# VHH binders against Probable F-box protein At1g14315: the designs that were tried, part 13

Target 1, 278 residues: Probable F-box protein At1g14315, of Arabidopsis thaliana (Mouse-ear cress) (q9m9t0)
Amino acid sequence: MQLLPHDTVEDILERVPVKSLLRFKSACKQWKLTIESQYFQAKQLICSAGGKDLNLVLVSEVPKRYHIYQLFHNSCDGLVCLFDYQTLNNIVYNPATRWHRRFPVSSTNTWRYINPSSPYRINTSSSRGHALYVDGSLYWLTGKKEIKVLALDLHTETFQVISKAPFAEADHRNIITRSLNNRLCLSVSKPLQQMIIWSFNSENKTWEQIYSIVNRSVTQSLPVAILEKNKLLCCPRSNSRQLMIYDIKTKSVDSVSIGTYRCGDSVFCYFESLISIL
Short names: E, the ipSAE of ESMFold2; O, the ipSAE of OpenDDE; V2, 0.75 times the mean of E and O plus 0.25 times the DockQ between their complexes.

## First folded at step 9 (VHH)

Design s06 (framework vhh_7mjh_2)
Fold by ESMFold2-Fast, scan of step 9:
Structure s06 (fold): chain B 278 residues (1-278), chain A 120 residues (1-120)
Amino acid sequence: as target 1 above (278 residues)
Amino acid sequence: EVQLVESGGGLVQPGGSLRLSCAASGFTFSSYWMSWVRQAPGKGLEWIGRIYTSGSTSYNPSLKSLVTISRDNSKNTLYLQMNSLRAEDTATYYCARGDYESSGTWFDYWGQGTTVTVSS
């Protein structure tokens, strides 16, 4: 007998179809990404914010063992990034093809220490995901005293140390990796309600400081997307039925209702701007 | 400053028992989920189990008959009881903390580790 256990990731994810996600008032594009089953729940939410139509995907999961870090879509592929915190493995899954790969941080052949004398440090917040997908690679912060960016190329399955983070902050609680408009970004919280956002340029392998924000509410939130050069969409880390739009130029905050959903609990918010493609 | 310090490791004979301790400081211990993780020589990390703030536990299914996790919030201490030890249990054992904001299953702080060697 060569049957897999019923509670394997493959058995659970095989029940998840790829379905259309309709975008309003955009060039004729459709997302074919949704997760629906008793094991994964995804909802499409379209809301209006500051005269713009936003399309959101809100995801929750059962069982809690397989946490979804990110949903992303390309014209050919929709991928789901999962972390199995029982085995400490990253899993990348394509629901359309049922293809998956496990990228163990806990296996003998693939596990990496940035410094061999220091144990691997793992991000502990569900709102601050351990690994982040950007442009065909997984990225995460590693190291105990010296924080470095580690990349895993999904096509070659090779690990690389990307340039060291452009700051000396050692507390992982104050550093968040985010994908903002398909760019690898680091959000760094500082005292006095300050947050700095750094963007990675993969072509010249340099960091650029793109935002410096002074606002208590924004520094207590997760950046989700850049709506235009001066507007940042943020999800509060606490239970909230509101998303925030921060205007970097006017330094003002507007709220967007997400109905019955909450950021900062077991529901993950994924966003794509509709108005930037019109 | 958050610190986790493991103790109780050492040399033990096959079939023996051992209790590891983890002393926590610099945070409100009773508010966090805590876990044990091990790493055998030349191998990767293996999650052993977690204990919730309620005192309830969840274990790696391959290990649950061999280990028991407990906590004493009055002493800020986490414990791992191991029974029927085998040579395959030779590893460095780490305690790790969950995130306060997420009541997390992922780990933001690790101890230095304590080494258990099972040898005849």
Scores: ipSAE 0.000, ipTM 0.138, lowest interface PAE 18.2, mean pLDDT 61

Design s07 (framework vhh_7mjh_2; at its last look DockQ between E and O 0.02; V2 from the best seeds 0.00; counts 0 for: pae E 16.6 > 2, framework grips, placed apart)
Fold by ESMFold2, look of step 10:
Structure s07 (fold): chain B 278 residues (1-278), chain A 120 residues (1-120)
Amino acid sequence: as target 1 above (278 residues)
Amino acid sequence: EVQLVESGGGLVQPGGSLRLSCAASGFTFSSYWMSWVRQAPGKGLEWIGRIYTSGSTSYNPSLKSLVTISRDNSKNTLYLQMNSLRAEDTATYYCARGDYVSGEVYFDYWGQGTTVTVSS
């Protein structure tokens, strides 16, 4: 036998970065077949997500070669959703492989209804309206008197109000939903005063206050990610060319340049994958 | 509360010019991005262009030489100037409002449209 057993080859390949897998795909037929297998791609995704590598993707509102894209606030399995305002298409895109597929807004045979439908009206206004994907579910904020969390489980395709928000009063413009450490989080801030970040534990259906921040510049920013050792990556709500890293222990703020990009575009974390939509 | 009303459509000879208007009410017009979109009979939607709050514009490159978008914030009015019209420019033309709160852009209100017919 001149070659490793297939099971051993799979174990080795699933620990390799995606860009290296693309090179290995071109190197030999056996590795190409393994990498293209839907089973291996699912295994690689699970292994990659456990690695906790952080990647950022920025998309400017200014057209590049005549297109304007809007990223929706999160990735799912290494895929991102873009909206192309020039062609009015939703686009599912894998940044690591550059695979993409377009879904026209006016398509008549690619959309279906979910029954039972949502028990609450879902407002698509950018202040509260976009769904946030976390770990197999979509989440919205809804409610008139009390803000509630509405979930759609993508596996069962069922809606459920899973919790009330952990706060009684908030200006609706000061509530930000984000996926932080793959958990549903709410950031509630009074600019220049305080930012409180709540994390939802979906197993026991409770809210935990994970940060209370009193820093004038951070309380005017959008949380993006939790970094190692409890540092918070933040995006100013202005068009700054810098992100901020807030250290919760020392209460210090560092700046990180994002080159020619500006804050104000959708900035999100993603984990690379080989996944594509068939 | 928010309303967008297009006007200025009609029958135009090939090679002619036409200026469409969109009257906006129920919101602070100067704070929003505005766009024009059209739909030819039996065809899908085609984005024409947008105007930002700064007054700068972006256009569909296929139409850039033929159209000009402008706004008058004192009159709450969006304009589309079209020149050198061709039969293929026959369409219903819509204006749409963009929302930029929290760094997101989407179109949340559309007008009913105004029809432009270009024929002999």
Scores: ipSAE 0.000, ipTM 0.149, lowest interface PAE 16.6, mean pLDDT 67
Fold by ESMFold2-Fast, scan of step 9:
Structure s07 (fold): chain B 278 residues (1-278), chain A 120 residues (1-120)
Amino acid sequence: as target 1 above (278 residues)
Amino acid sequence: EVQLVESGGGLVQPGGSLRLSCAASGFTFSSYWMSWVRQAPGKGLEWIGRIYTSGSTSYNPSLKSLVTISRDNSKNTLYLQMNSLRAEDTATYYCARGDYVSGEVYFDYWGQGTTVTVSS
């Protein structure tokens, strides 16, 4: 039960000792200044793929102390996910609400509690332990024997286990969370070079299988966007200057040049909004 | 244990109609794409169509527009409605979990089939 409406948060902050408020404001301003600094780079490009123009954001770095592994835009303020090299913690920060959480990552693929008063645990590895933002909520994978989806509604600050993943026995190391066309998706690697992509329907709270792919090149890539029912845009993890379009009907792979930019875990597709920090 | 069981086949006169059913068990039926496939005597597999989790459908354009696929997720059941049947529609009809793309079968489970015979 972690319901914190915005008005209730303001009431709580007014009752906090002045010294604690000043420390909190100072920390939040420092995070804003770090994100807005000349050292944070976001590169924007328009990619024409399959006759459609896509807006892509490539986030390169926040140098030295921090590593950006995901950047979210929600209205004017957005969310940032930072990796703190000094403390080895993953940090999710919301500048608008001044909310932040630290997730220890002193060992790869370790599980940590999200809230000391809550039994929820998440994987804290960099590729699987970060929060994924979709449509006003943050999502994590949780559970060991049975994979579950944990949501944090940023409006109400309520934690909820939405539904169990539709696959019964999966190693969490073979599961990657992705945002495809503003929908929460799971990319699941199976034996024999198969990848299944599951999409979460937030209206009816159910999982839907949207792709089943047997292709060595595509199954080693990160899904970026769904172009139409039969076409998937993918980013190779090989520092390639090319994106891939996989056609499910023809089982063909076409390449799309991204110019001087390179594929990586930090490529995001935004249809309606672009993020620029510099 | 995943199981698919087809029913509703039989002898039908030319011009008649049949509705085939497929009862699914052992998995979350509503979360999977489903397909219908047929095999006429002495011929290869012919894909009929698919139904997505959304309820949207896609059909083989070589089949007449009188074939309809539907699903009832509350009953874990897949349906194939066939109208204006002809002798060439005589085949064993299979339901399958998954998809068919360009001559390749991406089914991980399928049923034993139900036979439809169109004869006067």
Scores: ipSAE 0.000, ipTM 0.242, lowest interface PAE 15.2, mean pLDDT 62
Fold by OpenDDE, look of step 10:
Structure s07 (fold): chain B 278 residues (1-278), chain A 120 residues (1-120)
Amino acid sequence: as target 1 above (278 residues)
Amino acid sequence: EVQLVESGGGLVQPGGSLRLSCAASGFTFSSYWMSWVRQAPGKGLEWIGRIYTSGSTSYNPSLKSLVTISRDNSKNTLYLQMNSLRAEDTATYYCARGDYVSGEVYFDYWGQGTTVTVSS
C-alpha cells in the first residue's frame, strides 16, 4: 500500500465501493484523511456516477403511513430525502454510509427558504408532485392544459421554465418524471396501452423520444433505469417483489427478484457517495 | 398468491347484454381498486373502467358500449355489465387489480381473461 504514490492510491480508492472505503478508514491514517476529504468525496462521486454499476434504492411505503420517503424520485449526490410521518421530520439519508440527519418540516422552523419562490404552480398530480433531481437541478411539471417543465437551478437558486412537454395532452396522473442515464425523462402512459419515454437534451433543449412501449405489464410500470443492450428496468406499480427487464428489441420481459421488498414502493437508481451534510 | 379469474364470456348477438365476473383471491379485495380492460383481436389493450374502494366508478369515455362496473366485497368479486353489445366489442376481457398509493393508480395483477364474441 505504501509502495504506490499517494496520487495513485487515491485514484484507486475513488473506484472502490463506499462500504469498503469505510472499512479502509480504519486501516491507515492517510487513507482516513483522504476518504474524509471533500476533494476526494467529490471525485469519488464523479467516479460513482460514471460507473456502470447499477445501485437501487427501494423505499417502502408503509400502509399505516409511518414513513413515506418520496420528496425526490431519485437521489442527490448519493443522498435521499425521506419524510417520517411518525416524527413529522424530514430525513436526509445516505444509503451507502448510513449517515442521516433529521430536519424539521414546520414553517416556523424551516431549514432554508429559496427566494424568489416558484413563479409557477407545481402540478402535484404528476409524479406525486415530487421534485426530480438531475445534474444540479430540480424539476417539476407545471401547467394544466399546456404542460411545461419547471426547473430550479440549485447553483443559481433560480426557477425557470426550460421547455414545454413533448406531448400535447396527457393525464397528469400518467406522467412520470425520471432520471434515466442522468438525463431528465418523462414517461407518458396510456393506461394499459402505451408508454412513451422522452429524454431531454439539456444542451439543445430538445426532447427525444427514446422509447415507445406497448406491453401490458410495462405500460403500468415505472421506468427505473436504462440497461445495456436496449433494455429497460421497470418497477411494477404493485406489491410485486419482482422488477421487470424489458427488452426493447425482442419485446420480451424478464423478472428479477428483489427479495422482501415490493415494487409498489419508490424505486430509483442512485450513486454511492461519501457525502454528508455538515 | 394473488389470483384473478374472469368468467362469463361467450357468444352474444348484437344488441345483447353480458355480465362478466372476476373472482379475486389472495388479497384483501375490498382494499383495492379494480379495473376492467380488454383486447380485441389484432388491437392493443383498452382500458374499460375502474371501481374505487368507495364503490365509485370511472369509465373510458371512448367506449360506445354501455358498461357498468360493480363489486361485491363479501364475495370478493368484480363485475362488468355490458349492454347493447356490438361486433366491435368482441375481445378478451381482463380484470386487473388496482392499487392506490399517494394519489396514483397502479395495476399489478391480471386475470387470464374471458373471451366475448359478438356476432349474429
Scores: ipSAE 0.000, ipTM 0.253, lowest interface PAE 12.2, mean pLDDT 83
ESMFold2 (binder alone), look of step 10: mean pLDDT 83; pTM 0.828

Design s08 (framework vhh_7mjh_2)
Fold by ESMFold2-Fast, scan of step 9:
Structure s08 (fold): chain B 278 residues (1-278), chain A 120 residues (1-120)
Amino acid sequence: as target 1 above (278 residues)
Amino acid sequence: EVQLVESGGGLVQPGGSLRLSCAASGFTFSSYWMSWVRQAPGKGLEWIGRIYTSGSTSYNPSLKSLVTISRDNSKNTLYLQMNSLRAEDTATYYCARGDWESGDTYFDYWGQGTTVTVSS
């Protein structure tokens, strides 16, 4: 409900120690109200592909003071991850509790510590530097020579390094953490127009390859959702006015128009319900 | 004002070697990945390689044995060393800030380029 002045929003975005958090429905409603505020121009798209309904929220304007260009929230968790491309800061924000935390870059390189007591550093360059929220935990890529996934459990406030990712010889700037159907995934793009998607199995602590895609358009996009076992929704990284649906069996691409809005790093997806196809 | 200025191009004989330089200004050079890209007459852009802030490098596999990319952060300068030059290496060579993303080129700033002609 409350539409915050620009200066008041700046004051709220101060570093605060966080105790454990829990997801709830009111947080989801607060998140939607925040996006639809005067600080964001948003349009909701409802897609029905393969009998599934998917709600997409597109943001065309972000507050200039923050120079924030990317916002992702892929389930009704009440938590969003933002990246400021000008200051190279990652911001994790819970609009229901007004909690936030900033993770600034080092002046000498793109790696930084999460906090003074943490032994782990995070690369903040490109899409690999963004914090990802999945099922009560935050995830980052860490390490330069040996890339690892770092997890922060928000309930227990403990860090854990997840098993070494199963990508050899990949350019680490072409590795993206994604949440697909509420699962931690890694998207790895290779120079030969190939994209491999790995899914983390939390029960046996292993990585499983779920897709191997050879398609120029798809490998130049961000995976957003799995609509059917063979259909992948993708957002182009360019200023495109269309989203893409890739059919893995037919190797064909269909387009979904987003009207006057442009698809890019400022596009985000919000899912009201869990899409479980895998 | 971000500026990238290439130099060192010119005429070189087949089998020769050449070193290109790129002088950077208007930003903290040591904090950015840098790339070299070339364009032969009448052809498309071809990515040569990149150098990370750590000094590590990644090359186009077709060119890896022929080129070496290095940087001098104290001089804000990027280098491309080329050996065993062939007529097909005739191109305009560009210094660029950024990298390859998702199987395509993504660079936020480019130099004006320097021309290398390999001919007897």
Scores: ipSAE 0.000, ipTM 0.098, lowest interface PAE 18.7, mean pLDDT 59

Design s09 (framework vhh_7mjh_2)
Fold by ESMFold2-Fast, scan of step 9:
Structure s09 (fold): chain B 278 residues (1-278), chain A 121 residues (1-121)
Amino acid sequence: as target 1 above (278 residues)
Amino acid sequence: EVQLVESGGGLVQPGGSLRLSCAASGFTFSSYWMSWVRQAPGKGLEWIGRIYTSGSTSYNPSLKSLVTISRDNSKNTLYLQMNSLRAEDTATYYCARGDYSESGEVYFDYWGQGTTVTVSS
């Protein structure tokens, strides 16, 4: 673990071809995310999910040195996952603690240790899979034939295999890790317009199949959040000005306009209680 | 077996031009986006650019005016054209395969062995 002074963090973020990138605010017990830049467009949408106020931050950005691919906020943590195109490093950044860590990409077709003293190999050159942050840990999928879930606990800096994936065989290109309402999930796309979503239960260390969806539009999208009344919010992978809401009970799709923003942009979920938006 | 083999490196004078090739085999080349990456001696990896399955390109902003990436799907070959070469362009150049993606994913599952470019008089 390395702590980076706040002044140094702000200087690093200013080295992109934009004057500012991300800023975090504390609001009582919770962090609020603010995205500012003349090259960013950001729109905030407010939804309710299980009694929580769900803030969606939609970011459209000009291609530049850094790519923001994940943003997580919960009652304890706020992390941003960045990819640096110039150095091919994944950066996990927490501005509240002035902490950052870099995970460089391998230049070989072999597995590489993130920490040379670790007994676990992580494929840092895998496509379609980014390091996923959930509840204080980073998660990766490993292997093509035998898929396993590796966890790095950021508090203890220890690696472990938390669980084997809940299926014997799948093309790794059709498997995506997602955070849905602060739960580790796997989205598995099948050739006949089928998508299965598995959720990891951290209490009993088991996988639960939460959705089995047969729908042309939904299977070509990225799950974003589980909404009130058990509706799934999805971001189409196409250049669309609408988000999709899939109703699991009626098997129908509804749309939410995002104005001038498009679904090819980064979409982040932020949970905040209605009381703390004062 | 998936293989990527770079070629075309060598010694070149400052201000010169060079074209690198990457021959792909063992997979359906036209279904994957491809990238070029370089590593100067004693330095880290530096991404050069990407070409999508559509033929559209995206470049490292610091290198965009100096390089062109292209592909020939009928020959399973990726190209990197470099112009106005400088001593700072001395590096080992790698081609790398990505999964099918039009946005934001730059993690690679296969890399070539690399070809060395030396820019000096």
Scores: ipSAE 0.000, ipTM 0.250, lowest interface PAE 15.0, mean pLDDT 61

Design s10 (framework vhh_7mjh_2; at its last look DockQ between E and O 0.02; V2 from the best seeds 0.00; counts 0 for: pae E 14.8 > 2, placed apart)
Fold by ESMFold2-Fast, scan of step 9:
Structure s10 (fold): chain B 278 residues (1-278), chain A 121 residues (1-121)
Amino acid sequence: as target 1 above (278 residues)
Amino acid sequence: EVQLVESGGGLVQPGGSLRLSCAASGFTFSSYWMSWVRQAPGKGLEWIGRIYTSGSTSYNPSLKSLVTISRDNSKNTLYLQMNSLRAEDTATYYCARGDYEESGPIYFDYWGQGTTVTVSS
């Protein structure tokens, strides 16, 4: 078969993601210690809320060419989702198996790989076009007038279009795909006034509105994790050294320091659910 | 610890003028776009305008003839001059870091607590 252009990138991906994963592990330890020292009550509350504790992984000082926008950890293995600023490709990489896949916006090869019967293109505008990993599948937004969520099952390598229902309500530029507690979610920001979070129910194939938030700080943030049914962890879209915890019942915001780490431009936030730490 | 503190609100008669100030601290003020946003009682947020790092301004077309935004980087202060005030201008006025972009993402990351302007006789 023909080799892909820029095969030398494969050697870089083998080195860069491994180094990034080591930074992720260091960041996770640092972040967990920070939460435990400053927010002991939050850790107890999280464990009681579902018998689960969350580990936050933050990465700083990623090579300027690559942006790490998601890390999935399965026991001893890690999956890294990268954006390559030079080639404008979304890359999913498993350092343990050296497996990777590139998803370029203009590549006809991407559509042949996904399925010749699917004419859809990936929306690669900023963080909104990044492929999101949830439960063995990649998800991304496509379309301009009719926004769709595309799923690629990595095991069967089959393409699926999932429900369109929430997308008719907002401009595609205000819709972001997120993984919240290992669920596929859409964050829909209505300018200046409101943020709505929709969760995909894989059993009945429908979208559920799980949050409707009116708060000046939170509506312009990135949702990161659900701590309890009434508490949402958010990352400001700026280079902030603080995360926010929003309480939907009291409509109040608490700040969480992440030490020397920052959300935004050069920092990636990832959450892994753990069973019964306490 | 980014802080934005608005001041200058109060009661003003119809047809009057008022200047609001926003004192910024905890960041390099001169490096950021700044905006004014207001919220009338029982209504949603309304973007008033922005000022770029260059000092250039862009306004909501419905408000352009009534307001002027300026900044003093030496004092880390943002200003909103309002003229010919009407009862419908009664609102809480917020200073915000960043910008609203109609064709792109919304970039407001910090807001002040707001200052209330009441237009009444």
Scores: ipSAE 0.000, ipTM 0.228, lowest interface PAE 14.8, mean pLDDT 62
Fold by ESMFold2, look of step 10:
Structure s10 (fold): chain B 278 residues (1-278), chain A 121 residues (1-121)
Amino acid sequence: as target 1 above (278 residues)
Amino acid sequence: EVQLVESGGGLVQPGGSLRLSCAASGFTFSSYWMSWVRQAPGKGLEWIGRIYTSGSTSYNPSLKSLVTISRDNSKNTLYLQMNSLRAEDTATYYCARGDYEESGPIYFDYWGQGTTVTVSS
């Protein structure tokens, strides 16, 4: 019987699927301690986010008595947020571990204010509460003529307005925030002409154009994920049962069936994790 | 595999009428809302109207008196009848699967290549 160094065991375990990690907790005490540590869970999350494995959550509209809807339109560290219309609860859920916790909408007396407050109002007419979470910050779009990205750094609780070239000469209705490769991205679309995807470089606080796409179907879709650096997974904004894969180099569009599920605002990506909250 | 092919465009005198067609294939045509959209040279997109699966219609208020949208589900064909045409109606006309909301996201997942209508004497 060979005894592996602990660091080698950690390196192996962080590459194992979450479902397998849950089974391995019963294998020995050392593996259980490793898998349950916050250090390992953070390391596994980083390793999972760097991989090419795509995990999708499809939330279908059902009769009112079974209605569930995601409030943030993306995931955070392998957690998703659902809203239960029947009970009026927000639910934080880990799809990989089945851990969940309910948060009633109007039940806590522990609210506090952030000072200074946001320098811009979040749109009251178009999309209230649709924040995008990326790497410790929340992001919103502001304004119509001079469209800006409003950021809230959750660690410092500081608002920041990002106003750079991607906002020029764009219809506000065709600008979408997305998390692609764990980076803040803007998808700027001109229907029938092009879709440009900009990625934010947080180190020098500039925008980089990473894709320019000319395709009638793709320019009206939601980018979901980047596959293999040269391919973009897109969700049509119709009642489609297929996702699109656009190849940047060949300009071809392929389709991926999602069975009986349908595309829409309820399709998002996540990476599996062991994360839970108190 | 989804295909939308517009036809019936061409030169028309002011005051004239024209009927555009859109042949649909690769999907269950009768199960989808369909729309007409146009783009004048150098201008943005202008939604003309939609037809529901029931056959009822909804139109851009500024064009409502000038256009009629119909569909023939047995022929998988969408139609746009235009009357009393003016020079400003010169545009490329597209059929599209889905719907368009001015204040919301664009809901068209497939478009035709368009047919050009020129209104000139």
Scores: ipSAE 0.000, ipTM 0.219, lowest interface PAE 14.8, mean pLDDT 69
Fold by OpenDDE, look of step 10:
Structure s10 (fold): chain B 278 residues (1-278), chain A 121 residues (1-121)
Amino acid sequence: as target 1 above (278 residues)
Amino acid sequence: EVQLVESGGGLVQPGGSLRLSCAASGFTFSSYWMSWVRQAPGKGLEWIGRIYTSGSTSYNPSLKSLVTISRDNSKNTLYLQMNSLRAEDTATYYCARGDYEESGPIYFDYWGQGTTVTVSS
């Protein structure tokens, strides 16, 4: 441990899996202090976000003794927010560290009010009414005839309609909001087994069509991640233990086993972090 | 209203070149994949190629003529450059919004009126 400068050690540790970092805390007091420091945790998160590793969170919504409901379709700084139907609490959970904190839900199911409130009604039929977190903002769909994207900037705590949907007509039930490559995306299932995925450019406030897929299996799935070489990772809506990889060039579909886990519920990518909230 | 208007068609000699244009309006052109298709007299529809929003292109491998698809988003215009034209390239050429799947139906939601190209000596 004394063979390398402390700064060098920190640089190495930032690239180590969180699971290993947790073990390393017990190995050396100096490492423990480093790993527990906010500075290191911030740097580690940056490294994690810039890495090539794909981490998935699967949230089961099947009614069981502990029915867990995902409140957001994405993670924030390695944290996920869940609603526990058993305890009727909101849970902030770090899948990497297993840290969690419960927040009581008031009788109105409200933790805190944002003022001013949204001037628009959130479409609950789209993405099950869940908010999508992307890069400091929460996103919803609003409108019946003309679908718009509603954003809540978490820094300013202000609501804004940021754009119209890139399509003229669609059944809200066939629209899924997803975060792909850390961008707001809309997946639209159209008749004839076509799925179109749009990606939002936050800089110029425009939509870009990034996928047009005609595949029965894929069109019935949820986009999860964009992989290298423009491959799309998808989760079947059916209770499957396999993910699908769609190759946009060859139009082939490969299956990937996810072990004992099952698709069909909320599936999204996250970055491992050491972050917890006080 | 979505509108696609092709232009640039006409009579050309064998071996000649031609550039077709498609003016788009009524939608955010830069957001959509665009395709060129053609229909020769008495024949079915043939997909020529597509251009993605990124500007990348894909073409029908069966085309014997040299084709290049490009787009100018600032002008809301789609282009089809054709070189070394032959008699068999005689057709009505259409621009279309959308994509073509080889294993499935053609998925274009809007078409232009078409522009006719006649290759003849």
Scores: ipSAE 0.230, ipTM 0.646, lowest interface PAE 2.8, mean pLDDT 85
ESMFold2 (binder alone), look of step 10: mean pLDDT 82; pTM 0.819

